VH-VL binders against Cytosine-containing mismatch-binding protein 1 (cmb1). Designs and how they scored, part 15

Target 1, 199 residues: Cytosine-containing mismatch-binding protein 1 (cmb1), of Schizosaccharomyces pombe (q10241)
Amino acid sequence: MVFAIRIRQFHTTLVSAEKNGLQKLIPPRLKTIWNQMLVETKGAGNGPERFEMIRQKYKALTADEIQKYKNKLQEQFDAEKKRFMETLRSFTPTEIDSENRRRSKEAHSTGSRYYRLRHPDVPKKPSSAFILFYKELRNNPKLRQELGIPEAISTLVEETQNASKAWKELAEDKKKPFIDKSKALKEQYDKFMKEAGFR
Key: E = the ipSAE of ESMFold2; O = the ipSAE of OpenDDE; V2 = 0.75 times the mean of E and O plus 0.25 times the DockQ between their complexes.

## First folded at step 10 (VH-VL; framework fv_denrakibart)

Design t4 (from o4 with light chain S32D D33W R60L; at its last look DockQ between E and O 0.01; V2 from the best seeds 0.00; counts 0 for: pae E 13.9 > 2, placed apart)
Fold by ESMFold2, look of step 10:
Structure t4 (fold): chain C 199 residues (1-199), chain A 119 residues (1-119), chain B 113 residues (1-113)
Amino acid sequence: as target 1 above (199 residues)
Amino acid sequence: EVQLVQSGAEVKKPGESLKISCKGSGYSFTSYWIGWVRQMPGKGLEWMGIIDPSDSYTRYSPSFQGQVTISADKSISTAYLQWSSLKASDTAMYYCARFGERWSYFDYWGQGTLVTVSS
Amino acid sequence: DIVMTQSPDSLAVSLGERATINCKSSKSVLYDWKNQNYLAWYQQKPGQPPKLLIYYASTLESGVPDRFSGSGSGTDFTLTISSLQAEDVAVYYCQQYYSTPLTFGQGTKVEIK
């Protein structure tokens, strides 16, 4: 028997501020024109004939019709995003962190990804020393040349691999500025979280 | 079909500002970098700079750093090249072009925008 | 900066004959780990934007006729048009993308003799 891996799907959801609502809360995603046309043709049949009908309808769209779809989908996304952010603000950062831990444990046991939530008013966690170095590499062509990093990076994986190799080979005195910056940013973050009562 | 459509020719006087545009279509605009290339009359090609439309990361050739501004509005799939104060020496054809890979060759080019700066 | 030098600056070739354009970089554009040369060739016809012909020194872009070929490695590269046709009258540019700033050769104008 061949093991089948099911991919995890994203869902757009309107969710209440109740405790059960937080567990079901998923970040909204901008819907594609194809997916909207799938909704609009529900019940017209299944399989090849339906998909061919959608393909023909999609290819026949004028520029004005495409823009109309994009505007409608953008308006729906903006409204969903606003409601999503309002719902997140009704929970404490601690409650959101607890839910993220629950999602992480579930994803680990099932081998799947999870939809991490972030309180809109809490600053992002500060970058690690490696992430600061990675950002510096991206913004500093002389550093990339000095470290022998090729400019032809076609994937995120390749970009990360090059940065990781350079970091591993970097002398400790050259790592220190990034380690110090990361530490300082973490101290600022921890202070803000305590003063704001988020911690 | 991948297309880069640039704004029309411009005739300007020294000291004036200018912003020219490059609209990408037929592909995921935020998945590819856009570069700007100058071609002075009767001369070759000069790389000016790039933008990653996904996060507005920009990088300029040293020859153009501080002389132009590259920007993008990903909501309308458009990149821009801007001067705050044109010089007569800015008279040239300006191309936008899409990278086939990041920091690579240019696989699709706009039709060009002729900028003429004269008193 | 990597300087790209083309030779000749202009070239007149009879219809049906071979045209050869050379491009030399001041520094190797070969990335050893991938064994790839980060070099491209472009064609620019009068009044038109450049058009990609070849990337990674020898890979032909889709839709480019087989009479175009690229060769070379490291610092020395060649664009060959095996049998020149009237529509091949253009200026040809090499470009390195090994390091920034990205640089082009000065161009080679190909005309019918």
Scores: ipSAE 0.000, ipTM 0.458, lowest interface PAE 13.9, mean pLDDT 84
Fold by OpenDDE, look of step 10:
Structure t4 (fold): chain C 199 residues (1-199), chain A 119 residues (1-119), chain B 113 residues (1-113)
Amino acid sequence: as target 1 above (199 residues)
Amino acid sequence: EVQLVQSGAEVKKPGESLKISCKGSGYSFTSYWIGWVRQMPGKGLEWMGIIDPSDSYTRYSPSFQGQVTISADKSISTAYLQWSSLKASDTAMYYCARFGERWSYFDYWGQGTLVTVSS
Amino acid sequence: DIVMTQSPDSLAVSLGERATINCKSSKSVLYDWKNQNYLAWYQQKPGQPPKLLIYYASTLESGVPDRFSGSGSGTDFTLTISSLQAEDVAVYYCQQYYSTPLTFGQGTKVEIK
């Protein structure tokens, strides 16, 4: 009986360690030469002196040297990106969604920005009927005219509001194509998720 | 108008020291790098080195590293090329030239300084 | 070092005819991130300093006649004079500024036939 409890604790600790990995997971960013030099010169002096040192190093770089440097940074980024994606694949979509919720809550409380994680093998969630309508509205001047929506709107907020109003006022027969399309996309998405073992 | 005016022709003996000058005008002297280019008689152009007059940063061609010294006096908008000990093989036309951009092409050139080293 | 090789060494062209000078670099002088070739062309007349004609392989320097043009990418470049004029008699040099040391071609002498 005692041996079974220890195996469960090891699994919970491994799961906990793995969960900790997802919490710290941040999408990689391509570094600039300047950023890289900042990292390399950390502790080499005060701010102004350090910047001047970097400036001097940077000005000494030829196009060839810059090219090599950038290539190296790109390679590093690509490697990090690969690792990032592999790490994401080790988690279920549900776990990732849970982490996203956590991050969102934290970001909301702190006023900070958060990075939303996406499982690399999971397709985007299907667009709602409204989103499909909105997309069509943006690309179809005739539809806009028919609905009495101005072609040129100054702000995205106003555009969204107009679209929302138009959608609400839209006859059901005119909504139907978008609803049907959204439904079809959702069914496809659900089927995929089921077949892929994500649900 | 941007101008680079170099010092006059020099006739020297082997072993003598020499310093030639290049004065820039018509532009902010410290905003552009100056390069030196050698042209031996009847030969092509050879880049020797550069100087940033703003902070006297210098970089030499490996072929000229330790053979010459490039310097600048920004107070008088003048760049210099100097030898501690001339050789007969130093006989050449020497041009100063302004970089159009950092590590780039030469957009303005001095008239050249002919250096003749003979016994 | 990037070696610049021009061809031909000398060129005789009739007035009004096209002159073409080639320059080959031992290594690509293309900066991929900007898609720019770090190559310049100069004209040197007898007893005069070189004069910049073209930079970034194809950009004509201000004041240079439009009969001059540069083309090419990577390792192969061409200077073209569409209609040779008497005043175009000179030695022409290509120069790379992609890496140090900066290097010039050996020069091409253009003469009137």
Scores: ipSAE 0.750, ipTM 0.938, lowest interface PAE 0.5, mean pLDDT 92
ESMFold2 (binder alone), look of step 10: mean pLDDT 94; pTM 0.954

## First folded at step 12 (VH-VL; framework fv_denrakibart)

Design u2 (from t2 with heavy chain R102Y; at its last look DockQ between E and O 0.69; V2 from the best seeds 0.00; counts 0 for: pae E 5.6 > 2)
Fold by ESMFold2, look of step 12:
Structure u2 (fold): chain C 199 residues (1-199), chain A 119 residues (1-119), chain B 113 residues (1-113)
Amino acid sequence: as target 1 above (199 residues)
Amino acid sequence: EVQLVQSGAEVKKPGESLKISCKGSGYSFTSYWIGWVRQMPGKGLEWMGIIDPYDSYTRYSPSFQGQVTISADKSISTAYLQWSSLKASDTAMYYCARFGEYWSYFDYWGQGTLVTVSS
Amino acid sequence: DIVMTQSPDSLAVSLGERATINCKSSKSVLYRDKNQNYLAWYQQKPGQPPKLLIYYASTRESGVPDRFSGSGSGTDFTLTISSLQAEDVAVYYCQQYYSTPLTFGQGTKVEIK
């Protein structure tokens, strides 16, 4: 009963977002067993008593039961994600971009976090040559050593500044692989967008 | 030295009640679950259920749900198996055993309690 | 319920020879999160309670002679006594603890030939 009620409430939220339009639409999230048990123990108290009861219920699950729980939660998430993506397909990429701008503006003015939406049929915009280079630096310690970029933990700002300086000073023949890849990705993106009727 | 010492053999008539005991020593009693296992004469082993003495949480095998009661008194480090009304088919050896981990193998076993139920 | 099936039901082996007992589960007892097989082996000598020999399919309990070994994974498991001793005359049981209810094999009686 309690598990079924919580799933229905989640599904109803997605259906209600369709009725109320794009502004209220949010992506579904995969529940953990723990957060599902928080729902299931509603009314058993709050705080320490409730958490102790959840620990006991979790301890009482065999390995098989844990696996079955995880499988059911994943199945529910996959179904909700499918419905969410179908709802997004009923809007144009322009409408979704407009809503994302509205959400971003509201979040900045209130200092809040927001859920960015992506049209399921529109691929991600291709990365610039610099972004491809930055991603390579993060995943390639040898390249960082060769370019003299510190391994020390620093702020994200400092890391991007180091990468930006390294990029500006990088020889043009060393930049070319990233420039060529970015160009190829952009050409592929533009072709898809044109063929799909999105641009 | 970890020990589980069970109460002595019982001879009963159908319809009588019975409570047998299992006393743990040589370890922290509330840190380990205690299970009960039946062995009918000439037969194999059947898991009946378990108890966590820390909070008295119990879980029964479906075959024994409603047939027996498992309990514990942690102040005297003792677990119990109890029938409200014995049947002749309850004639068996009954073992208590300690989990090595939650929902696990049984690392230490009691000596057994023979229960004979006959008219 | 996971059914545990042992073979053979009984086994006669000469002193010093190898005894091999098989155990098959009706479903996998491999807990993937920890990559562990939730299977144990017990020895029950006549008139005695069971005694733990092996857990997690292959880990020998403290004090168990190294002639006892366990192997296998998933659904197929084996207990091997590399050189049978007179004191090894017993019934041997496998048991799964992956799923409720906990279940035992029917037992394998090992005798001296």
Scores: ipSAE 0.159, ipTM 0.666, lowest interface PAE 5.6, mean pLDDT 86
Fold by OpenDDE, look of step 12:
Structure u2 (fold): chain C 199 residues (1-199), chain A 119 residues (1-119), chain B 113 residues (1-113)
Amino acid sequence: as target 1 above (199 residues)
Amino acid sequence: EVQLVQSGAEVKKPGESLKISCKGSGYSFTSYWIGWVRQMPGKGLEWMGIIDPYDSYTRYSPSFQGQVTISADKSISTAYLQWSSLKASDTAMYYCARFGEYWSYFDYWGQGTLVTVSS
Amino acid sequence: DIVMTQSPDSLAVSLGERATINCKSSKSVLYRDKNQNYLAWYQQKPGQPPKLLIYYASTRESGVPDRFSGSGSGTDFTLTISSLQAEDVAVYYCQQYYSTPLTFGQGTKVEIK
């Protein structure tokens, strides 16, 4: 079944205004009634009085009204999510990657959290040989035993370190299956990216 | 003990105004909403509206919106139901009742106030 | 508006026998988030105000005898008196409080046969 990937011709010119759109793009979140009321009551007062007002408003809602309100918030979320995905599709994977790098740098400098953007039509990058090995190591007690890696590791950091050490010390013939698999996955990924017009 | 005590029976003529009362005791009056329920002679129960005595928030049944006024005086733990102009069709038993919770069931009821409107 | 319909309108039951009253809502009164049915049952004896019996469809009010029980979910509810006593002669009402306006059933008169 040949999935005819419709290659949308991305015209190059609207680069600058579009860059500004990507920088402001944040994944939508489902709002609670309380959060929505906070937004709606913005400017109506500050501090405890505002919270009390919101509490009173919330208490005044029947179960039916609460449900309706939740439904509305869900619909809004779904709409925003759709727009978000459409907006992401308007950018190339390269542009998105560039933005992710920018966001990462900024987050690192400010200590803030950032959301990594992903093009909705682009598959996940293939796992490296090490990652494949690491996954196998986590799921294969025999392999762990063969490599002298303890089964009970206290922290994720320690586990990763042990895996890294084991990988470095692993004979080439034992690495080969993971390397070959990683290469094959990469070739498939690259082929897809070319055929889809992303590269 | 939680009690709601209503004002006595009223006999009025059409066109007259009336205000009946419901006094709460044995609990924090401002912590519970008060509703009014009408029961016409030989008929069922009809919710009229509610009041939050704390801030006088009111909500009416659409059938009673504009027909009556619900109010409260928290200083004397009393809720009120009033008519500006009575009709013969207003002849009924009127109950005040306390909400057990917000927008819920009525856990305590007044003894009722019989209102008779006749020419 | 949610319409509450009780059945039967009148019920005559022998002393010691089971009495069953049904209540149907035109719309579900189940609040899914809390998994609670916003339904109450009241007893009204002649010349008295209504008395709360059951709330949230199945929770018995304090002081209410064990012979009274509520069941059901969504749109169909039942009040059961397992063994009718002489003092149980009354009109019974269901009431929804899921949405405004709050509405009552038309009432069911329970009498001794």
Scores: ipSAE 0.675, ipTM 0.899, lowest interface PAE 0.6, mean pLDDT 91
ESMFold2 (binder alone), look of step 12: mean pLDDT 94; pTM 0.958

Design u3 (from t2 with light chain K27R R60L T100N; at its last look DockQ between E and O 0.60; V2 from the best seeds 0.56)
Fold by ESMFold2, look of step 12:
Structure u3 (fold): chain C 199 residues (1-199), chain A 119 residues (1-119), chain B 113 residues (1-113)
Amino acid sequence: as target 1 above (199 residues)
Amino acid sequence: EVQLVQSGAEVKKPGESLKISCKGSGYSFTSYWIGWVRQMPGKGLEWMGIIDPYDSYTRYSPSFQGQVTISADKSISTAYLQWSSLKASDTAMYYCARFGERWSYFDYWGQGTLVTVSS
Amino acid sequence: DIVMTQSPDSLAVSLGERATINCKSSRSVLYRDKNQNYLAWYQQKPGQPPKLLIYYASTLESGVPDRFSGSGSGTDFTLTISSLQAEDVAVYYCQQYYSNPLTFGQGTKVEIK
């Protein structure tokens, strides 16, 4: 009984620490030189005086110094990304999906953006042919013009509706690249999931 | 016409202070950095430091940090090079020069100020 | 510090002949982000201040005769005077502006043979 109680308390504490770690986990970002200089000058006066000092130093960086900053920041980012991926691998896909659901709910209620996490060893679910087409429309102004998609400022709903209508009216030979790509992605996904033992 | 006109030759004794000047004309003085370059007798060129006349920001060659003071008075379009205590080894020609860009080449040079320091 | 080494230290060239001056940096002065070599050449005639000839290794400054040209990249650079004139008798300096401190070569004295 004592053994069982201690195992339960230990497991509960460890699970709580793991959940807190996952809840706080944020994908790394490549820092700017300005942000790095802010870190390097902590405690150097008040806000305006400090920012003027940083501005002066920043304008006087040589090409060599800029390259050194860029290299250092890239190395730090790569290391942070490696640790981030290792941390994500310590959680199950189910735990990550649960955390993403929590983040989505919080972002919805606060109107903020959220950082969706993705297990590094699980491939992205394949997009449907329509979703691939929609992504292409969003990134290709020439295609939008060819298909008669309005270029006026529009809502996300209107954008999706225009894409859906364009897809329905699109000739079959113009749909085929998207259908073929979707099929190939699905085959890659199914093969990987089976071989990796994720199902 | 861009011109940099420097103050006249100086003859000094060790331990004396000195401030030499460089007046820019024919361009927007605060839009370009000014650098100072030393040329010892019979020797090559040595960069000493820079000033941005807009806000008086300075940056020195490590070899000259703490040895001289670079300053500017933008209201009269003038940059300065100053010693608090001259040494005989400071005997040289001193040029001011304008940068074409930040941290770049020198596109216009002053005529030079000969400083002679002897006991 | 990036050390700039010129060769030769002095050069005697017949009037109308080609003069070639080399400059080598101890480290690359090529800024890859902009694909620009941060190198300049200056001419200093006796009793005069230096005068800019070339910047970014190969760009001729306005008002400089086109018999002057610059070439090279990275660590090895060349100043060429295609047909030496009497007025070209001077000391020539290369200078890097890639790294602090800014540094000059030791100079190459060009004379008429």
Scores: ipSAE 0.518, ipTM 0.850, lowest interface PAE 1.9, mean pLDDT 87
Fold by OpenDDE, look of step 12:
Structure u3 (fold): chain C 199 residues (1-199), chain A 119 residues (1-119), chain B 113 residues (1-113)
Amino acid sequence: as target 1 above (199 residues)
Amino acid sequence: EVQLVQSGAEVKKPGESLKISCKGSGYSFTSYWIGWVRQMPGKGLEWMGIIDPYDSYTRYSPSFQGQVTISADKSISTAYLQWSSLKASDTAMYYCARFGERWSYFDYWGQGTLVTVSS
Amino acid sequence: DIVMTQSPDSLAVSLGERATINCKSSRSVLYRDKNQNYLAWYQQKPGQPPKLLIYYASTLESGVPDRFSGSGSGTDFTLTISSLQAEDVAVYYCQQYYSNPLTFGQGTKVEIK
């Protein structure tokens, strides 16, 4: 069943999406009542006094009020999420990838965490042959035994290293199925990207 | 033992002011909220309002908002209910009660204060 | 406001027999996050203040006889006295504390038949 993705001709109104919009784009998070109260009380008193005020306010809430507050926060989150997704759709996958590279570099230099952006309409990149092999290796004890790889590895790093070694030492005829599968997935991905106008 | 002791019965005339008291003992007075409940003669229970004795935070039932004032003196572990001007319709038994938890049920009750307002 | 309605208004039961009082709330008093019903039951004997019997719909207050039990969830609640005793003659009230203002049922008078 060929889901005819109705390619809505996005008239590229060049809304000069201020390059600044993508740089500031952060995935929304569901706020707690406490976090929301912190925001609402910004500028009210010093730190300890403010916290005490918030504590008092929070303690004064009935169950009904708490529930209403949570509902409101959820609605806000959903709205923000929608806006976030719409904003992402206004950018090309290439622009998003460029921003991700920038964010990655910055995070690496500062030691900070960054959020990787993903275009909502773009499928995940296909797995490499090695990744497919690695996935199979994790789920196939028989394959592990055949390759002489221990079943229980203490750390993820060690497991990855062992998998890499095994892959390098793997005969070409044994690699072929993973390579072929990876190629097929890539072809499908590229076809989709072309048809969707992302490339 | 937890006890709430209320002031004695009051007989007043319309237009007079009144302040009745509820003294808590046997527990940390500032750790529990105190509520006031009205019971008119032969009628049910009506919640009037509550107070946190710790900081005198007060919340009223909409029906009693502006009609009465609830206050507390934590130094003497006493809560108060007061009227600026009594009406005949204020004739009732008034109970103070302790919240078992914040915004919850009343686990301990005072003996009640009968207020009679008559011309 | 959540309106609490009790039924019946008056109940006459023989000694040793079961007494059942119903309480209905106009809105649910179930707090889902805690899976608790914010409902209490009180007993008021003549000339005395109310006494707490049950809280969170089914938790028996300390010192209350086990012949008293509470059940129900959401909007419908029941107080049961499994075997009515002479000392159980009183007016019983349900109370919600889910929402402000706190509200009570109109009361149910229990008498001996």
Scores: ipSAE 0.572, ipTM 0.840, lowest interface PAE 0.8, mean pLDDT 90
ESMFold2 (binder alone), look of step 12: mean pLDDT 94; pTM 0.959

Design u4 (from t2 with heavy chain Y54W, light chain R60L; at its last look DockQ between E and O 0.70; V2 from the best seeds 0.00; counts 0 for: pae E 2.9 > 2)
Fold by OpenDDE, look of step 12:
Structure u4 (fold): chain C 199 residues (1-199), chain A 119 residues (1-119), chain B 113 residues (1-113)
Amino acid sequence: as target 1 above (199 residues)
Amino acid sequence: EVQLVQSGAEVKKPGESLKISCKGSGYSFTSYWIGWVRQMPGKGLEWMGIIDPWDSYTRYSPSFQGQVTISADKSISTAYLQWSSLKASDTAMYYCARFGERWSYFDYWGQGTLVTVSS
Amino acid sequence: DIVMTQSPDSLAVSLGERATINCKSSKSVLYRDKNQNYLAWYQQKPGQPPKLLIYYASTLESGVPDRFSGSGSGTDFTLTISSLQAEDVAVYYCQQYYSTPLTFGQGTKVEIK
């Protein structure tokens, strides 16, 4: 079944995507009533006064009103999510990757958390041969036993280290299936990216 | 023991003002909301409104909005229901009742105040 | 407004027999987040104020005899008196407190047959 990918000719109207739009793009979060009220009462007073104001507003809500409020927040979230996805689609995968690199660097320097952006229409990058091996290793007790890797590793770090060691020591004939699979996945990915006009 | 004691029966004429009271005892008066319920002769129960005695927050049934005033004096643990101008149609039993929880059921009731408005 | 409708308007039951009163709300009074029905039942004897019997549709108020029980969810509720006693002669009301205005059923008069 040849999924005819309708290549919408994205007329590159050079909308100078204000580089500023992608940098400020944050995935939306579902807000609580309390969080929403905090936003709504911004500037209404000092911390304690504001808190009391919100408390009073909240206590006044019936169950029905609370439910309605939650529904509204959900709708807003869904709308924001849609906008977020549309905004992401307006950028190329390359631009998004560049932004992710920037964000990663900044997060590393500041110790802050960053949100990795992903183009909604771009498939996940194919797994490397090692990652495929590692996945198999985690799910195949027999393979672990054959390779002399302990079944119960206490930490993720130890697990990764053991896997890395095992991979390095693995004979080429045993690596070959993972390498071939990784290559095949990459070829499929590249073909898709080319056909989709992302590359 | 939790008790709500209401003021005595009232006989009034149309156009007169009236304020009836409900005094709470046996509990922290400011910790519970007080509601007013009307019962016309031989009829069912009608919620009129509520008050939080703590900050005098009030909410009325739309049917009673602007028709009555609910207030409270927390210093004497008393809630009030008042009319500026009574009508014959205001003839009814009026109950004050305590909310068991916020926006919930009425766990304790006053004995009722009979208001008779006749020319 | 949520309209509460009780059925029947009046019920005559023999002593020791089961009495069943139904209450229907025009809108669901189930608060999903808490999985609770915001419905109460009251008993009103002649010349007395209402007395709370049941809240959250099925929770029996302290001091109320266990012959009283409440059931139902969403829009349909039932008050049951498993064995009617002479002291149970009264008007019974359902009440929703899910939304404002708070509303009561029209009442059901229970009498001894």
Scores: ipSAE 0.714, ipTM 0.916, lowest interface PAE 0.6, mean pLDDT 91
Fold by ESMFold2, look of step 12:
Structure u4 (fold): chain C 199 residues (1-199), chain A 119 residues (1-119), chain B 113 residues (1-113)
Amino acid sequence: as target 1 above (199 residues)
Amino acid sequence: EVQLVQSGAEVKKPGESLKISCKGSGYSFTSYWIGWVRQMPGKGLEWMGIIDPWDSYTRYSPSFQGQVTISADKSISTAYLQWSSLKASDTAMYYCARFGERWSYFDYWGQGTLVTVSS
Amino acid sequence: DIVMTQSPDSLAVSLGERATINCKSSKSVLYRDKNQNYLAWYQQKPGQPPKLLIYYASTLESGVPDRFSGSGSGTDFTLTISSLQAEDVAVYYCQQYYSTPLTFGQGTKVEIK
């Protein structure tokens, strides 16, 4: 009947209006009190005068005033995050992947990092064999000692580099459990994605 | 070693002006806020306002806004409480006191300045 | 404004006995970010300025005898003198510093029975 056609035309129009914003969509951030005061004081003096006013106001906040700011900022963030997630759900995973590729290409041209979008209902990719091995190393100090991994590692980069070297040197029969598990997880992921209609 | 030394007792008539002082010693004067507290005869403690001596930023209790002026001269480590026109109802003991932290308890108190306003 | 209400207004206690003073705020003075109650207690002996006893509801100021203790959270607070001494005759005040204006309780006069 004609009624059913009208409903779907209206739905299509609403979805089309939201697509205009995907290219500019940025994940919301919880504002700091300082950043909120910058917003509140737009046009009040310039340069040192404005910042001095903010500094005096900031330093003079009572505990109650700080809590009120934090509550207001949290409420705004929660509302913005909800809207962001709803907007993101209105796009398909393919559309989001295409936009991420566009952002990645633009970032590589400029050497900048970019805001990668993730569809909220799509589970993240399963871990690779190496990542499973790295997680085991992190949680198993005896294994780290057996493989000669330095105990004094402090940065994520240094940890990853040591794990990568250990992985490359690991005997194939010792790699196999991680390779098999990674493959099984990927098969489960691919099955879920097909059954859920995401791929 | 921390001391807040206030100016001496005052006897005044209604309508006269008055400025009482609070000199801090034994600590970094500009590092701590100074508050003023009124105690009327036989009554409890009332916070009047505060000053940050570093930049003279002040905040007043609504009950005292417009009735007194709080100021400081950091070059001589001294805070002030001032009336432009005293009333008989201003008869009270006035304490200066140092915040232990910003917007906090008062960890050191002056000895008090008795202000008597009578005909 | 946060109203601070003390009870009782006056208290007579025998030497060596426990004295208990209550303070109630009209609004919570718990600062959740630090999990601290912004509540202080002062002692004012006759003819003297107030003296800080306790801050953050339960932290004893340096040099204050350990017979003084503070407890409570949120809106309900208690100052306890575990064994009253002659030198404890004074008026005791609670004070909140959670919000402006800073406010004191009306005071509790403690005297020897």
Scores: ipSAE 0.402, ipTM 0.803, lowest interface PAE 2.9, mean pLDDT 87
ESMFold2 (binder alone), look of step 12: mean pLDDT 94; pTM 0.955

